# Designs tried in a protein design chat: VHH binders against q99177. Part 24

Target 1, 341 residues: q99177
Amino acid sequence: MKRGESQAPDAIFGQSRAFALSDSSVNPDVIEYLKSVRQEALRTNAISIKNHMNLQKRTRHKSSMYDDEDEGALKRHAISPSLIRLQRNVEIWVRWFNSVKATVLTNAYEFTGYEDETLDLLLLFLKNYLEDMPSKCTTVEKIISVLNQHSFPEKAEEKEENLQIDEEWAKNILVRLEKTKIDSVEDVKKVITEGDKHELVGYNQWFQYLINNEPQHTTFHEKITSKQLWVLIKYMSNTWIKEIHKKGRHYRRLQDWLFYILVHTPERVTAEYTSILRDLGKKCLELIQKKPVEAHENKITLPKEMAELNVEIPAAVENMTITELTVSVIAVNYGQKDLIE
Short names: E, the ipSAE of ESMFold2; O, the ipSAE of OpenDDE; V2, 0.75 times the mean of E and O plus 0.25 times the DockQ between their complexes.

## First folded at step 8 (VHH; framework vhh_rezetamig_d1)

Design f6 (at its last look DockQ between E and O 0.02; V2 from the best seeds 0.00; counts 0 for: pae E 13.7 > 2, placed apart)
Fold by ESMFold2, look of step 8:
Structure f6 (fold): chain B 341 residues (1-341), chain A 123 residues (1-123)
Amino acid sequence: as target 1 above (341 residues)
Amino acid sequence: QLQLQESGPGLVKPSETLSLTCTVSGGSISSNSYYWGWIRQPPGKGLEWIGHIYYSGRTYYNPSLENRVTISVDTSKNQFSLKLSSVTAADTAVYYCARRGIDELYWKPFDYRGQGTLVTVSS
């Protein structure tokens, strides 16, 4: 209670709290990431400057043929205040996003792989469990046949006895194997090494999953494959970004998913995947320009899990929308700056 | 053919620093396509991710280890290294260096790894 005191509040908090956070307010990993983004921006700007000079040269020749036309007045009426807002803020917004991405990815890494020796022991335990079952359906017999083709190390039996694996693990693996087409040992290895993935197919199943589940970092670690991530980005581009922008029925949930999709999108992508991201960026830009939204109505919110990581939205970026962030990230981090120029 | 080879002391005293080097041959560490990382397997346990580095120096660390771990890269020697300070018996493990594609989700298993080296923390 400070209300009854007229002295500096700092005197009341006399603890020598470490200010290491303020000393590390600029994370070295963020600095290296920003150097990479800046290097790409400089290359893009150099290419854009060269292209702008060539365009200016061509425009000069064309405009000299049509000097008496009033084309400039029409173009001035087409300039979007929302595009100007993007151009002014893109660097600050992306810098903040990159710091958030670095924080999430640095603080939440879990590796669930197995060394080959351990995987061989798990396969051997599974094989022995299935062979010892009192009655075997045709699916179990098929899995045993596949496992019999695998060459186990000479000493695997001795090491398998030293591992503490129980039959409940094997029962759980079998349930998952029965849901999968098994043609080779590699298919069995995938079931063992991958988490319990949902085999969601098509737009409706994904939509129902997203609206009924909060996104979490572990969802991308355990449940969503690389291929499925790109399917979700396509759904965002084709449908969900419009629902988010107009504040449709599930817009907050879809916004949270979009934020996490951006965080978990790989830093380097192929040209094919870059094109998918570009389509999403184009849709975001179309929505921003054709139906301007006030930031105080549609300001971005963070998924609930971000509070556990002490991630906050600073005042400099608090009025950004997810649609504005999305096109900004695509433009800067994925070399699509012509979208906002 | 790509090869990753761990090297370093197999015995480290408690409270000291564990130091390992991974030498990359059959490929370049300066590739824009890969992260280079360290994983370990304690006796009778599963694999544990330690961290990884991009060749430009950008690092990511397991939060449970981050205040004790340093990963660095030497592009001129085609090597990257691990230092883990203040070790205890709990740090006894087989240590592997490994490669991971940048365009994959960060949580996917590394696609190549070394044969591993046992490091024992003991007086």
Scores: ipSAE 0.000, ipTM 0.228, lowest interface PAE 13.7, mean pLDDT 71
Fold by OpenDDE, look of step 8:
Structure f6 (fold): chain B 341 residues (1-341), chain A 123 residues (1-123)
Amino acid sequence: as target 1 above (341 residues)
Amino acid sequence: QLQLQESGPGLVKPSETLSLTCTVSGGSISSNSYYWGWIRQPPGKGLEWIGHIYYSGRTYYNPSLENRVTISVDTSKNQFSLKLSSVTAADTAVYYCARRGIDELYWKPFDYRGQGTLVTVSS
């Protein structure tokens, strides 16, 4: 299947696809993001270019905490400092979020299949990965044997110097391969190309999936249905948001997922779905109010794909938490302003 | 108050390199909130985005100019520069240095820009 850019909106999520570079209506500023789509495409295909990994060490500029302690005395029902912070920053945060959302929905790569050449590269890198494993089970040995029977293109070796396999992808695909009878290279190709068709059911399965997979724009098209999205929001609301807030073992991964869930939440929702979002917002607010100081220690980080799309965090949102963002987005974008009043 | 000022030659010969510098005052280029960029307006045409740079040195270029354009930043001088190589008459334009917030939508205009400087490509 050829990789293609489509501007057709996703009917399920109300999302737009990436703009075609050849479209004369595309803003030049959008085109710059599309250039980064190549990196995303490679990442999605479990291959990344080494040269782009020089993520310049974010020099942590110590943002001076403007302690404006204005002492004014009025016994005003002590609006929690956390709520005041939300009220002051909600517009800026939501504006930034909407910008990010637009960037992801318009410029993120949508996986539509592997080209033959790309598939061959994946096979090669997979082979190398498996060969380099310190411990190999019989299944792995069999897969290696099968892959050794494949004729790889000569140019693949030259490209190898500049590319690296996504280890997370490799691990995940190995799990799938181990569950599949592999007798030929075609079987391996099939496992790679057909994706994981297993429908995840229940909290535990989804939890395992989230912690073991980074969120991607394409995942929301391929793996997550509209109904499942709301299930995930419920899980976030009921359990995962607490883990995020307390910086549990998987808090970073779950933060990334929450970010993407927000990005892919439809702009227009029914009253029922609004209620679900409202519940999430309330939970976030409760957590923020309980531990306002600790919240600053849990500042937002960008998911990998967003970083690759050249999304950056301005100073105005640098100290924002994902829980604060969540409340803000729900309050403003979904008309639940009473959450922050 | 933030001010951006373009400086450089107003006349460049064909095939030479156009070089401009933007001096920023009243604000720091080392801010993580902004892109610093160049735009131009050829006579009788609309604004064209050339490219911009982040304080880290990460650059973004218009694909149509990518092979000829280099943008650099000097945080010590609070300046950023444009180099456009192999210029032709088509590169005659008013050039503006500008700032754009990274938290704004990508289709939003630059927040601030200089007064602009005319660069004419002529023999």
Scores: ipSAE 0.016, ipTM 0.315, lowest interface PAE 7.7, mean pLDDT 79
ESMFold2 (binder alone), look of step 8: mean pLDDT 85; pTM 0.862

## First folded at step 9 (VHH; framework vhh_rezetamig_d1)

Design g1 (at its last look DockQ between E and O 0.05; V2 from the best seeds 0.00; counts 0 for: pae E 16.8 > 2, placed apart)
Fold by OpenDDE, look of step 9:
Structure g1 (fold): chain B 341 residues (1-341), chain A 123 residues (1-123)
Amino acid sequence: as target 1 above (341 residues)
Amino acid sequence: QLQLQESGPGLVKPSETLSLTCTVSGGSISSNSYYWGWIRQPPGKGLEWIGHIYYSGRTYYNPSLENRVTISVDTSKNQFSLKLSSVTAADTAVYYCARQGIDESLWYPFDYRGQGTLVTVSS
């Protein structure tokens, strides 16, 4: 009667393992997977333990200096309840955010571009669109000529019926093509593949784009350059964050965009960019302190794509606002802890 | 008081699909604080985690069983279910449904579990 070896509680998680990893029946792949998960968990937890040890050493400097009596009532600036909330939850919120970020970015890397087949279909659609144009300039004719030299797969026509290609896409591509020297089909492919990173200029254009389009991971790769990302962050900081906080007409859409902006903000940033983030954090903090939105009124919502990715909102995060999240992420991920201290 | 109760056939033939349902009473499955999962204990062996589901429908499976396991949730009935396809004698076990607190680990503590139901795979 082999005594069912009571799996010793996992030292990391404080509970018994769901199964014995040492069991010969356990698939090695499972073990590897679990190791990877543990490693990830340890990385997230190890960051928390190191921060607690450094706080104990700073207390000792007993600077003894002088007695002066002035009874000035240290108006104990009552720490804003909102700040207390941030301090208590910042770690949990950022951890969750980082998890979401990882999920979104991992799924993005799988988009290795258009499959050749998809690209061919796009070319075919473009060709048809251009051919159907009532007036063709010399440039359009040239592009058509180039596309006519391309050998389209025989089955491409059958698949065309199912491809609901956006005419707006075709128009935008055409504008880009007109600005590019097109000598071959490869040039056209390049224009299609290299998203128009320069099309949106100015506050109004960006605003219109944001309110009329749902944010997607691919948008940040196809349409938003690194430079433009920071422009958006500035706009968010200067104007849109107020609308979000006040639950203006477009607050939900703007909130979704802010979420994605945060997700796609690089981990390593220059001092200049850090300053921009810090400004955003300060503005968020200011708004939080002025009108503590009852957590119930402006709970974070998941963008559509994230919901489709089955992102979860745990109980600890359900009452979090996007402004609180923004401050938290900036404070922790970008070393601006003084915002929440 | 929260109660979990397993239900389903106690006998399944080889190559068939094992199907179990867990009925939750005294609490709502539509909580963002918990996962709802299945574990099993083969005779003479330790507990094995099968998988769990979040109220949103997101699932996590044991990689060793991932290709054969489907967990679903019905929030309207306050139930969640397990399907295990292509069963063999190795799948003979006492099956438990359980509630798991949300943690960063796959090893969520079980705070509540059912009494368990024996499922035997036999020709």
Scores: ipSAE 0.016, ipTM 0.270, lowest interface PAE 7.6, mean pLDDT 78
Fold by ESMFold2, look of step 9:
Parts: sequence; C-alpha cells; structure tokens
Structure g1 (fold): chain B 341 residues (1-341), chain A 123 residues (1-123)
Amino acid sequence: as target 1 above (341 residues)
Amino acid sequence: QLQLQESGPGLVKPSETLSLTCTVSGGSISSNSYYWGWIRQPPGKGLEWIGHIYYSGRTYYNPSLENRVTISVDTSKNQFSLKLSSVTAADTAVYYCARQGIDESLWYPFDYRGQGTLVTVSS
C-alpha cells in the first residue's frame, strides 16, 4: 500500500519531496555519500558518535556533492538559522558594542571622593529617606539618631529639597550601613565614601548584590576586582545567562550587568580566561539554537547610565538580544570566531 | 497530505522585485516544529537556500542575499511569501518553497517542497 518514492507530482498541485533518496534530479553519488555518513553516525553510541564526527577528515566527492552542500547551508550537512543570523550581523553588532564600550570607558562617572558640601547633601538625603521609612528596625533608628546629631548647613537643606531623589542609592547605602558598627556621623560618611569593607564571597552574596544594585562604570573601578570579574563571568555562564534568555524573575537587571561585564572585560586575556569566555559563548549559542527568540520580546535595552550618556540603539541593532551580543563579542573581540562559523 | 504550491509571475524585468507566494494545504503553517523556506536552483547549478521564516515572524536569510530578501508569513491565509529586490539575470532560477525541520543537524533539512516555478529575469 506504500507509494513509491518516484511518484510524479500532480501538474497543478502535488506532493514533491525535497531531496528524496531516489529522486533522479539528485546526483546518486551525493545520495550514497549522505546515506553512508548518516548510517555510520547511527551505528555509534553518543560518545563514539561525537568523537568520530570531530575526528573525521573525509574528503568529499567533487562537483555535484560539493555544490549541493555549499548552496544549501553554511555547514556541509545542516542549516542553522540562528548561526546564519549571527554570521550576518556579528560585525555590525560588535562595531556598535565597541562604540558603546568606548563611550562608557571614556565618559562615565568615576568616583574619586566627595567634597564636604556634597557629603552634607548625601547625609541629608539619607536622613530624610530613613525617617520616611514606614517600619524601622533598631539599626535604622540608631543611624537616624546619629544623623540627627549632625549640623546641616542651611544651604544643604535648601539644595537637597530641590534635588530629584534617588531612593535606590539610599537603599544601597543602608545595606552597607547595616554591615558596620555606626557610632558617629563620621562612620556614616566613611561608609558613603569608601564602599563595602567586606569582600563579597560566593554565589548568593553576589546574586543579592547584583539584583539590588544597578551596574555603573565606577563600580568596576572601585569595588569589583579583576578576580571578582571572572567569578561573575562564570556565574553568568553557569546560571544567569539562562535566566536572562528565558526572562526569569531578575532577567532585566542581570542583562544590564552582563552588558557592563562585557564592557569591562579586559581586551588582552590569558588562555585560561579565554576558555572561560568561550564557555559563556558556547552557552549563549546553545540557548539561542534551542529556543529561538522572538525579536520584539528580547531586544536589548540600555542600562540607565548608558542612556544618560546618550548611547542609542541604531535600527541595525534594534532586534539584537544580549545573548546574541555576548556570543558575537566573544567570537570577534576574543578570537573565538569558530563558535559562529 | 501536505502540499506546497508556488505562485507568482514567471517573468520579471531586471531591477524589479521578484514576488512569490507559497500556499500551504493539508497542514498548518502555525507549527513550532518547522521553518518555512525558499530555495532556488539556477540553470545547471545546485540548490541555493534563500531563507526561511518561523510562524511567529522571525526570519533567517542567506547572507549572500540578505540585503535584497524579505520573507513574510500570513498565518490567516496559511501562506508565506518571498520578495527579492533588484533582480538581475543571475536570479533566473527555479524557485521552490519548502518546509524545513527545526533540528538543523539533519542531512536533508528540507522534508517537503513545492513543484517549483521557473522565474526568468529578462528585458
């Protein structure tokens, strides 16, 4: 009851098989080669199949076989739409990224310390924020008590009331204050100016820091050491890139951090560090290929500091995702182009 | 039985836009298992992949053609379309619409295609 492979298509409408094994329009030598390679792959276990495919150096038969495979895909036996999209766009995406990197590294704020007038404004803002909190633990009450002992100049109070309040800053300062012994206003000033004296250790401390703090250029100069940068890249590869790609609970914040991590990754790196970047790139490619992303839902967004620097996303880049950018940067800027070839 | 049928002009003038439509019958274009694509075969040459589209609208194009190609889908009509701008004699070919598997590791990424339609680019 089975119809043969050579049945003719209907003149107006009909079934026509692409690359049917018995199709006379396909060179028989190409069909036999492809059949033998597929049969060999099917005979081996997962480990043997992987090793055999990676080690094989078979030459292809000339003319008909090469033309058919070359015209069908960038790879000799498969089409990868995600890979073709990366190959098509990688150069313009990385050029844009390099421009953004230059803008951030050149123009973004770098903290060098506060003048006394600025410190007074920050202390007054912090005091007002803490006093307005609906529920205050004993630590907060103590900090308020300490701040109430400080004499604020009349100019500082007037200027603070005209300021746009950044409550995220105050929240972050409070987290730091809770980690220290606060006996005087000078202790509060020290926390404001010096940052956290305790190094963050381990995945959970870093995760909590990242989700509660927006990335800023100055953070990579004043808090995140070179060693810690590479720890963050490993966490991205192992865990956070999946959260970003599937739009998990903190994906927007983690995407912003990934963008800044890429900006601050050194241009010259050791072979060990190159391997870490390569692992991240492989993970990004795996995610892109397994779950193709709708362009309108996952397009990259600019972190707040980049937007304030008037960085813009040009039309040619609008539909790029951070996972696509990440593998593109790793491939081009770190010599891992075989990931996308 | 799944059937794909190309339609459109068989003759296109140089510098104009080639426009083809593929009508899918006997199956739904709205599938999370397939891409819907266009391939062509110039006279005396092998097959060339043009591009494909997922039913959500995400497109992928052959880099050699990407600046001239637009593929679109209309799920309400169960159709997808090809536009190739600025054609020359080199674009003369038999054009096929095709269904492609999501798993690009297969030896033959196209499992169904239409009968093909010859498009000639000539003054």
Scores: ipSAE 0.000, ipTM 0.124, lowest interface PAE 16.8, mean pLDDT 72
ESMFold2 (binder alone), look of step 9: mean pLDDT 83; pTM 0.846

Design g2 (at its last look DockQ between E and O 0.08; V2 from the best seeds 0.00; counts 0 for: pae E 15.8 > 2, placed apart)
Fold by OpenDDE, look of step 9:
Structure g2 (fold): chain B 341 residues (1-341), chain A 123 residues (1-123)
Amino acid sequence: as target 1 above (341 residues)
Amino acid sequence: QLQLQESGPGLVKPSETLSLTCTVSGGSISSNSYYWGWIRQPPGKGLEWIGHIYYSGRTYYNPSLENRVTISVDTSKNQFSLKLSSVTAADTAVYYCARQGIDESLWLPFDYRGQGTLVTVSS
């Protein structure tokens, strides 16, 4: 690329592209993906244009004169009280949400790794877990041996009673350890610190994870890929949102997760992803209309981490439900206003 | 309008560390919608992806450079930086800071980039 050729703004994205698609260094798969995205964008635009053109054609229908007087009572489809509430408060709610989102994203603690003390506790837990295993392979024995060489802080045992470390975590770590050459405690620490590349697969695994773990900002960066985020949104839409609305056994945890999912949902999304969000919004709206939750019964609660960030719930938002918030955010932030109109 | 500007020394000695900073204006780096990264173009060669960083500090590096590359972000200054250690003549290139929308693929081209800065590795 000759110095200074201002890559013409990409006609589709309105931005100057950093990479030329013709560049030999560009992965062919990326090119194919971009083509698909462009195609989708063009389709979306074409649909928009068609809808505009069809609206213009419908106005010419001839006022045929038929006089028939039947005063059919314009059943003023009484806008559901729930919709009225949404319309009145949507701006305030979304403004608050955006503020919270900004706070969470700005104050997000860089997971700089486990503190040494925390890591020691994890090691201790792992050690205990491995020692309690009924059958130990040579690898497990080696790991135990390595861990036994580590000097654990005296106070670590006292803190152990409070460490409800997930057995599933230990199992996953063990699988990773078995695949890694372990010669020292440092190697074990490294495996613990290095994010579990094991992608949770399937509804049940994700459900268990969400129920047993509090959502944190760091989780969305460490464990949840972009693709997985959308999988979670789909699960939320298809199943979990109903549980939240019915105040099922895990409704609080799921609500917290939904809040974080919303916070970490990209601002700009493809047509496909927009469709997924729209579906979630529609489901929320349906639930709101079927059972107008008396504002007092299912008030939004702040996740623990947000509370620690001194996020406050103003009076104007106090009676808002997570379902209402979800619809509002989707309607306003993602251009789906027709959901609330 | 979003603007990205590279800054740093244009000359680095062999075996030293190349350091560059990208200043972002007209937009916030604290967005969950984008990665912020570095690309380079050696003379006569195509563009090479170096790596990128999320606002949270999560980094992704080109495997070929992973051991030598460090990218960091300063959200308070709306900046992110590149460090490339143990440089050789092969690291001579125009370096660009760039923004990339979050997508399923980490290898997607960046949508915005700076003007670029030439860094020459010479004794």
Scores: ipSAE 0.014, ipTM 0.211, lowest interface PAE 8.2, mean pLDDT 78
Fold by ESMFold2, look of step 9:
Structure g2 (fold): chain B 341 residues (1-341), chain A 123 residues (1-123)
Amino acid sequence: as target 1 above (341 residues)
Amino acid sequence: QLQLQESGPGLVKPSETLSLTCTVSGGSISSNSYYWGWIRQPPGKGLEWIGHIYYSGRTYYNPSLENRVTISVDTSKNQFSLKLSSVTAADTAVYYCARQGIDESLWLPFDYRGQGTLVTVSS
């Protein structure tokens, strides 16, 4: 090879004479080192290599259209090395994530709630238990009044007489109902279906809970309400994602919680919730661009429950960080692709 | 039009620190598409890659030099610098600063370089 002026592949760059890698004045050891750095960057996966080849075809044609140093042209393909990495890998990373999500939700212990028929039986049993109590406080009388507004199917009444329901269950539900404002049957149904939840308030209570408790699939069904999930996502965006990215004191535990939050984020979300996810995605992208993650080596690891389900991290994904996964999932699964364009 | 210019002392005593600055003009060092690097050519030898830095501060160094080399960036001055500690006569060389593309479709690690500055290590 010759100086960059004679090199046909470098049509846009090299307006000043470029220092070609094959230049005879370049120490061969430097050439071999730079080749190894390039090979290391390209060895991630077949899809990245395939996308690289396809991008090179398009870039050759676009090279004749971008014959100057134009930050705008780079923004149309990739704004930064981190953004180029995201664009190349986002599809395989999200597909892997979706397969993990499906595995966790299908194979982990699930409490998916009750069928409507079963829920009617539980409501009827609870009503009868409360009506048979020898002494009733005003709270119990209010709950009975609310349950009396519910129309029970005749088949539920017949089945309840034959159903063996644990009276301890009813006592536990009553304790939880006394802690909740009950205005309608739907409030009672919600208490029954959501399990025993810790009512945590404020950042410090949530932080202490997360650092002291390993995430599990059942935690998101039994312990964390839908509204609390979004509180956690806001705390991730405002504070915890930065701790994860910098390998702060609790970064491993917070990473595990972020992974599970992503798994349990609903597929269908309102515009308000989409905006919350977008804020998290923007924060992830800002962190990645200010301190490129490939230099961090903050590789994603599997939470314990996922590892027990024989989920593995394939070679194509092994160098991804949770921060990169988070923005990728938000971009693809929640329609925020402009974050990575 | 992009220009890179090396500056710093041309003579350094043994055991001291070699310090060079590269001033970038006609372009922004804060570009997200480039590494900013240092290379050198000892007398009668080929070019040796020293290291490079991304504008955010992330560095990559030649392993043979990594314990003695520091590359830093000052985006407010549009400059990046090289410090090489504990120098010996073996560090006598022409030092170049250079821009390195990240886009793999342009598989050329250096698309612009300075004119070079000779640094001599001598008592």
Scores: ipSAE 0.000, ipTM 0.212, lowest interface PAE 15.8, mean pLDDT 70
ESMFold2 (binder alone), look of step 9: mean pLDDT 83; pTM 0.843

Design g3 (at its last look DockQ between E and O 0.02; V2 from the best seeds 0.00; counts 0 for: pae E 16.2 > 2, placed apart)
Fold by ESMFold2, look of step 9:
Structure g3 (fold): chain B 341 residues (1-341), chain A 123 residues (1-123)
Amino acid sequence: as target 1 above (341 residues)
Amino acid sequence: QLQLQESGPGLVKPSETLSLTCTVSGGSISSNSYYWGWIRQPPGKGLEWIGHIYYSGRTYYNPSLENRVTISVDTSKNQFSLKLSSVTAADTAVYYCARQGIDESYWMPFDYRGQGTLVTVSS
């Protein structure tokens, strides 16, 4: 884990290493003791982890088999198999989710900006928008000239042609560009990067951003405000969750974003926000009941950042879908248990 | 100015209960803006979240540990505590208490922690 880098800031706490822990405050005898205990624990820890995994697999298997058989006998009434599966597994799935949430939140990195691919797409959209303007002042012509010097990847050009970006974003960027001297593409990139924090608005801008960017913890700190998170949850409920269900063009990316949205949903929420979560949960339940669990083809996968943090999908949750996780989290963590009862 | 200080036995026998207390000074534990949590670092490994508690008593635990963990709070003493039952050598670690905000952003890092206390589990 990242604690091993002694000179870099400790990203786990979002504070410098000097603030969170002082080497001078650590007893030297403790350091030497830690070395000996560390060596001893490393030699035996693999066995303990394997035994915990085997116990968890045995518990999941026995609990699943036992719950299916015994719960079926105790609940022989007309309810859907998908609801029974939720009722059987919800507590285990949410417990795992809560550990993932804590891991992500304790191991975060500072946001450093757009991925190069997304930035190239934004630059290309801006260029095309400016070229299509009905009249062009000298400032616009200068910006177009600068953008023409940039070499766009062939794939970015294909993506831009297939995607719609909100023209309001381009208008706002142009206003900022007019306030600065633009001598190179790097000047345009700087304006875009600085202007992007808290500036994305509207469904089309958010959709394009999500499908072209992998979710990261820092995105939710640096770019997505608390208010915007709730807008995204509404978009999930109204539109994107169905896209995930029908395995639409962007379903894997949208699954990853939904996972991160759940991770970053605050633990304390207002009644209005609870209602928004409940609507999403109801939509997830409708989708789950429409397609039986045994036909699930959209089993959860870990977003890249979570896999790099050594988050794993244990046997107890390996067949869970993101829609099942979503309704489970809403039911248990946000007091909406009647959704699954 | 805010300080968190761990206290408790440094040596615990296997199968017994590890018990630690965190004393908060320079601030109030009764804030509705913070969770109060426990983190540990086993030798040669990264930080592992154990759990946290809101001052009213609401708790959240790492599922890997939840069957063995109890976190409690005593607002009158400005303290919170950790009990980890049925310990083994794998529970040998440096234990930290920490504060985590709940109302300031959707990403809420731990912003304060104690200096840590080594707890060794030895038969």
Scores: ipSAE 0.000, ipTM 0.266, lowest interface PAE 16.2, mean pLDDT 71
Fold by OpenDDE, look of step 9:
Structure g3 (fold): chain B 341 residues (1-341), chain A 123 residues (1-123)
Amino acid sequence: as target 1 above (341 residues)
Amino acid sequence: QLQLQESGPGLVKPSETLSLTCTVSGGSISSNSYYWGWIRQPPGKGLEWIGHIYYSGRTYYNPSLENRVTISVDTSKNQFSLKLSSVTAADTAVYYCARQGIDESYWMPFDYRGQGTLVTVSS
């Protein structure tokens, strides 16, 4: 069944599956239910990961490389202890990461947009909300006028009775609408559909957002565009990774964000994006090599949401740092193995 | 092949408790991939979801029925049950037990269901 088939509103909740779990427009009862389901699903996945890690002790047969005796004192560049550690653990770490990634993504609600019917309901709700406002500015009046030009389906009112939408959603949408030139219902639909994805521009705004907000899976769908994701990766590479590694003031928060960024980085990336990842990996590697002892003191911690999802850090990963994980993931998942060789 | 079979009384008096049991065969209820649920279809109406249970015993109910519904699971017998208290004529329906997968949308179609059992609420 193609993921895009317009599902009629759920008769149980009076709501379409088109709503993101974190969307304020969702019926509170539905939110609570779906949160519970999500939590359960995440827990289930976490348990399954524990069982799969035990099986793949595949015995790598040490092929005996040939004894050629040539005496030349090739100054065996002493492989840095940090690199040795990476080489030894990279598979385990990446496996764990992939498991976590799978858990987060499989249990994550992907908002693919509103169905037309759902969008109409939202418009109707918005209209009603605005009409009921005690004081209306000229902008609000204009929006109401535009919405009045829209032909709502006859059954929309019946559906409205069963759909409880959060007023906070309406308020938030209104703020966005006030910032947008609205000439038609299509403009309103666009504002509703595109979300607030364009509001954060520049390093400072993003930095403030990251330090003041916990990363969540839904944030990457609702607020972070694909383009913005790569901007964040660049910021990580250029500045934030150093702060993480040095245990700066915001290192924990930034670490959590880096973890989620890695989780939400697409599996397939262009050469350009690969280059960006590679740069991040190189910087991480550099930091690891420069201060290996300090790195070991900066053990990975789970973001709050992941912890709530009962993601566990196995013993084999307990001493891993986020920088080590980053290098490992980039090396293995994105074909940059030369970083750890 | 997975089979689900509803069992219980077909007649319940008003204000009494409707009790049904679903017996699962050809598969284990102790799977982390599925919910085990109850749905009903009143005469002339569409299907209504009542609730479901996870193998762990965690339950989820339709908010409209939450105060009256209890679902339980017995993994040893590979069964799960429904209790609906304080029944009225509005609770007359064909009741189905069903299996529901867990996916990214958190709501999957039921992939297996029983044949259904008619429960009539009549004095």
Scores: ipSAE 0.027, ipTM 0.355, lowest interface PAE 3.2, mean pLDDT 79
ESMFold2 (binder alone), look of step 9: mean pLDDT 83; pTM 0.848

